# Ledger of designs, part 2: VH-VL binders against RNA-free ribonuclease P

Target 1, 238 residues: RNA-free ribonuclease P, of Hyperthermus butylicus (a2bn08)
Amino acid sequence: MAEARLQRLLRVYVLDTSALTDTRLRSLLGSGSLDEAVRRFAELIASVRIAYGVEVYMPPTVYEEARRFLLSNGVTVQSFEALAAWITIKPPTRHEIRIPASIVRDYVEEVRARLARGLRVAEEHVRRAFEAGGLYAAETASREARREKLGAIIRGLRERYREATRHGMLDSVEDLDAVLLALEVRGVLVSNDEGVRRFAEALGVISIDPPKFISVLQGLLRHSKTGGVAREEAHSTS

## First folded at step 9 (VH-VL; from g1 with heavy chain D50N)

Design m4
Fold by OpenDDE, look of step 9:
Structure m4 (fold): chain C 238 residues (1-238), chain A 120 residues (1-120), chain B 107 residues (1-107)
Amino acid sequence: as target 1 above (238 residues)
Amino acid sequence: QVQLVESGGTLVQPGGSLRLSCAASGFTFSSYWMTWVRQAPGKGLEWVANINQDGSEKYYVDSVRGRFTISRDNAKNSLFLQMNSLRPEDTAVYFCARGLPEYDYYFDYWGQGTLVTVSS
Amino acid sequence: QSVLTQPPSVSVAPGKTARITCGGNKIGSYSVHWYQQKPGQAPILVVYDDEDRPSGIPERFSGSNSGNTATLTISRVEAGDEADYYCQVWDSSSDHVFGGGTKVTVL
């Protein structure tokens, strides 16, 4: 049973959004564009599916997010569909999956911490705005300069706020679905989000980053070619 | 005059525990964020932990999370750092420092520090 | 995680101006604070919020912050200014981050 489980773990993968948006994938796949990378990725998945029965899953929520992202970033519909053809879209059975109360507790604490950090970021930017917009600064600055400064502060606030509140175990339902699906199918989660991976770990789900995932798939194909040559050589010498 | 006085630093074996104290005076202690910062011998400053006014918010550097606990007693104008499972890399002078009333963006007053040595 | 980079040392002649840099990605979007530490002593806040000075700190100490570099400037340097100087920021992900420190030597 343990061996069968291990074998299954090596053959079943669940992708989150980050698995497809990782900037390192271009280099790993030898592509000059995201579109080309996606096509090469599709071919890779197809190859390992055919050769080794590797299954790649994605929750519908992740699929939609990934689709939106890739299409908005220059990936053609054709390339995307080529990839999607080799990915099984499956929702996790949410009503049947049990989450330990300890994990829920930890998550609540994390959310609280995120909110607190977000608030502090806001407070800092309020202070900056006050200093920048103070009566004394107004005497020497043009209206345009003030507007520009305010704009910069607002942009900074948005950026830092987003950063502050996105750090942690789960920042989206898509990520949750990915982990839950991985749990359900007893697969390996592919994610470059440390928070998501931590959450997965807490649930006993194995996770790897996208580069490792690509490396594993490429490695599988390399070994299949060498093993075939060795078998042919062994048969020719017998 | 604002004063912060650390105490409790001593030699301890790896895996041991130690509790540091900081006695505050000269200001409304309960109104300020407080922090611990450490400095290993010959090294730079490293933030360790901070705590808000009522202790409802506590933050830690990753390397001490789960091992150290920051706390305060506002009635006694005291800040504490409970250090468990100490490691040699925890060897440092530990400073108590005052943040701000609203938030600890920076530290305007520091104690003289107390030396913690973790060695077998 | 925010990393602050300082030069390990700066040498300056008495009466001249010392400049200590603190580098960080988009550090200009942060409020930078500076501390002076003499051997065997506690750090002292010398500049906060990029350019403000605490009471009691001489006007010779000034700060600036823009782009990827914050700078502590010490004009008319005195022998008593020989110390280690640390920059510090608050980051939402890493909380308080200090630079590696710069030793200022007065020649």
Scores: ipSAE 0.024, ipTM 0.588, lowest interface PAE 4.0, mean pLDDT 88
Fold by ESMFold2, look of step 10:
Structure m4 (fold): chain C 238 residues (1-238), chain A 120 residues (1-120), chain B 107 residues (1-107)
Amino acid sequence: as target 1 above (238 residues)
Amino acid sequence: QVQLVESGGTLVQPGGSLRLSCAASGFTFSSYWMTWVRQAPGKGLEWVANINQDGSEKYYVDSVRGRFTISRDNAKNSLFLQMNSLRPEDTAVYFCARGLPEYDYYFDYWGQGTLVTVSS
Amino acid sequence: QSVLTQPPSVSVAPGKTARITCGGNKIGSYSVHWYQQKPGQAPILVVYDDEDRPSGIPERFSGSNSGNTATLTISRVEAGDEADYYCQVWDSSSDHVFGGGTKVTVL
């Protein structure tokens, strides 16, 4: 009975864009190209759908994002369509979904804090640029040296600003749609984005990263191929 | 000229509470970010908490979040650290330090510290 | 997240130059600050914003920061420079981070 409950939890998955664009996809599926990896992913999803009724969902916003990325990176239309054939494209019913007000309040407070930290990074880099102007004045430094120093400061600003404001935060409507759909269908969210996963967890949505997702599906197929009926009657342990 | 004087450090049992104070003088206290930094015996410096000019922003090191509360009273030129659920690892000299106007990148003036000992 | 690594100690002869390093991933994108602390005393700021000195700090204290290493340099070391030295940055994730400290011994 504990095994039957676990089996139901493994039945429904929702993919965000990162689940299809993860740079580890080729190696996870033992493939030399992204196109081959997508074809193997399609085979994997099809196989678990047929053997166990595992359903994989995707919001239309995520679908369009993933399609653009994959086709631009050498995936053939045939390979993408083979994958998409096994994925249920469904928008979240946004007007019917309820989210606790405390979660929305916490999100707003997090955004405010991150914007404040980003401003502090920017001000730090203004100070750094001011000091560099004194050291690299045209009277004492070559044009090339001045340009290189300014470039380094700007790159540092961009990197630290991104970390202060965007790292680990849910920051797109596509990601939100994936979380909302997972909540609606009571599915497991598949994402490599820590901010998306944290937001999902706050709503009670279970999340896993793409490598784990692939491993789970591959494990299901190995169980089926090795005599799943006899093995399914084995004692459960927690 | 600029002076920061901490007080309130004492011996306390694990699980106890303690309130540290820092009296500031010689500058416009309300214009500065203020900070608590601690140093365990024989160890290095560790930032504990900071607070902006009007107290609307407060930040804490992970190990004290939920147990310590930084606050300030600008009318009295005073900074406070309320420490609850004290643990032996909170044993340290606690320094009051002044940040910069509007932002706290570094600390240009420090008090002499007050010793907090958490032991049975 | 940022971690600052300092050597635990540096020995230097009087009149020579001590160099104290502060290692951190991409520390060159941070403004690095340095503090001197003598036994039983509060820290004193000796360098801020990588290279600047507060009023009252001798010019023989200087700093630099690039790549993954910031350095505090004490020229013409005196016996009175024997102390612990800490580097520090502000980080958006960890807030204020101090290095582990370097004990400078003047032999």
Scores: ipSAE 0.269, ipTM 0.676, lowest interface PAE 3.9, mean pLDDT 87

## First folded at step 12 (VH-VL; from m4 with heavy chain S31R)

Design r4
Fold by ESMFold2, look of step 13:
Structure r4 (fold): chain C 238 residues (1-238), chain A 120 residues (1-120), chain B 107 residues (1-107)
Amino acid sequence: as target 1 above (238 residues)
Amino acid sequence: QVQLVESGGTLVQPGGSLRLSCAASGFTFSRYWMTWVRQAPGKGLEWVANINQDGSEKYYVDSVRGRFTISRDNAKNSLFLQMNSLRPEDTAVYFCARGLPEYDYYFDYWGQGTLVTVSS
Amino acid sequence: QSVLTQPPSVSVAPGKTARITCGGNKIGSYSVHWYQQKPGQAPILVVYDDEDRPSGIPERFSGSNSGNTATLTISRVEAGDEADYYCQVWDSSSDHVFGGGTKVTVL
């Protein structure tokens, strides 16, 4: 049973959206276009599946997000479907997955702290706008100058609010589904998102970034040409 | 006249504990955020911890989180810093500083500081 | 905003203008505050919210903030202005951040 778990950990991967949208994919796969990179990625996944039984999963929520992104960025339907043919699309079984209450509690506390910090950013920018009103009063500045100054303050508020509340945090159901699926199938999560990886690691899910994932798969194929072969044991995974 | 007076700084061995106090006068203490800022000998200013009006919010610099505890007693107009598991890097003059009623965006009044030395 | 960069020192002749910079990525979106500290003394607030002075601070102290640089300006510098000067912001991830300090020497 321990052997079966170890074999799944070595051969089972779950992708979040960043694994398909990472801009480094094109260079790592030696491709001039995103469409070519997707086709080469499909070939890589197919090759390691056939040679080593490597399984690649993604949740339907990640699948739909990745599909929208790739098709909007010049990937043909044919290339995407060729990739999808080698990926197992499976929803996490959410009603059966258990998460320690302490992890949920810590997440709630982090959200509350981030919302409080966002409010402080907003209050700071209200003070900045009030002070600017004294310098840009209608009697001394054009309507256009006042509008531009207010616009700059609002843009600064939006940037700092986003940094205070959302940066580096698991905040989408798509990313949560990837973590839950990785937990369920006892696989390695492929993600470059710091918040997603921190949450996964708190649950005991191992994570790697997309460049490392590509390197691992390419390394497996090099070893198959030099006589290295790995195979799933019949008693543990079939 | 706003006045902040720190006390409790002394020589202590690494791993030891120390409690700093700050006595406040000349203002309505309970309305203000309060803060500890430290300065190692020959070095710059470093924020350490702050606390809101009723003590329900407390924040710490990463290097002291889990080791230091800020607290206040509004009935006695006093601010405290409980320092545990002290390290040589905690050697500094510790200043008590007053923030604003809504948040401690800046510090308009400072005490004269109390010296903490952590040495074997 | 985890780091604020100040020059270590500035030398200025009496009666001239000292300019002390505080560098940070998009620091113009922050309210910047400035403190003066003389040897053996506590810091005192000399400028807050980029350009405002507390009561009792002379008009020759002024501040500005835009883009990636905030500046404390001391016009008609006097010997009594010789001190260390620190900039400070509040940041949502780092909380209060001080610059490394600038020693102003009047000579």
Scores: ipSAE 0.332, ipTM 0.716, lowest interface PAE 3.2, mean pLDDT 88
Fold by OpenDDE, look of step 12:
Structure r4 (fold): chain C 238 residues (1-238), chain A 120 residues (1-120), chain B 107 residues (1-107)
Amino acid sequence: as target 1 above (238 residues)
Amino acid sequence: QVQLVESGGTLVQPGGSLRLSCAASGFTFSRYWMTWVRQAPGKGLEWVANINQDGSEKYYVDSVRGRFTISRDNAKNSLFLQMNSLRPEDTAVYFCARGLPEYDYYFDYWGQGTLVTVSS
Amino acid sequence: QSVLTQPPSVSVAPGKTARITCGGNKIGSYSVHWYQQKPGQAPILVVYDDEDRPSGIPERFSGSNSGNTATLTISRVEAGDEADYYCQVWDSSSDHVFGGGTKVTVL
């Protein structure tokens, strides 16, 4: 049973959005464009599925997000569909999946801490805005200069606020679905998001980054080619 | 006039404990974030810990987390730093500094510091 | 984690202008604060929120912050300005971060 489980882990993968949007995939797949990369990825998945029975899953929410992203970034519908043809779209059975209360508690604590820090970021930028635009603004500053300064403050706020509240944690339902699906199908989660991977780990879900995933698939195909040659040689000598 | 006066710095052995105090005067102590900043001999400033008005929020630099505890007594206008499991790298002048009523984004008043030496 | 980089030293002649830089990734998105510290003394806040001055700090102290560099400018430098200067920011992940400090020497 343990061996069967291990084999299944090596054959079943669940992709989050980052698995399809990772910028390193182009180079790993030897492609000059994202469209070409997607096509090559499709071929790779097809090959391993046929040769080894590898299964690749994606939640519907991740599928929609990835579709939106890829199509908006120059991937053709045909290329995307080519990829999608080899991916099983499956929602996690959310109502049956149990998450330990300890994990939920830890997550709540993290969210609370992040929210608190986000608030402080906002307060800082409000204070900056007040000082920059208020009575103490250099009398010599043009209205335009003030507007520019305020704009810069707002941009800074957005960036820092996002970093404070979202960076490094599970922050989307799509990613959650990916983790849950991986748990359910006893597969390997493919993600380059550290927050997602940490959450997965807490649930006992194995995760790898997209480059590793590609390497594993490519390696699998290489091994099959060498094994086939060895078998043919063995049969010819008998 | 705002005044901050640190005390408690002394020579201690590695693994030892020490409690620093900061006496505040000249302002409504309970309205302000307070912070400890340290400076190793010949080195730069390093933030150590801060505490909000009522002590409900405390933050620490990673290197002291679990070993140091910041606290305050608003009735006595006092800030404290309990330092346990002291290490040689904790050797520094420790400053208490006043933050802001909103948050300690910066420190507008500093004490003169108290020297903590951790050595065998 | 935010890292602030300062030059270790700046030399300036009396009456001239000293510029102390504080480098950091997207430091322009932060509020930068500056402290003066003379030997054996407590730090003194000289600039806060990039360019504001506390009461009692001379107008010859000014600050700017944009892009990846914040700058403390000391115009008409006096012998009394010889000190170590530290930049500082608050970051949501690392809390308070100080630069390494810059020793300003008045020649």
Scores: ipSAE 0.270, ipTM 0.700, lowest interface PAE 1.8, mean pLDDT 90

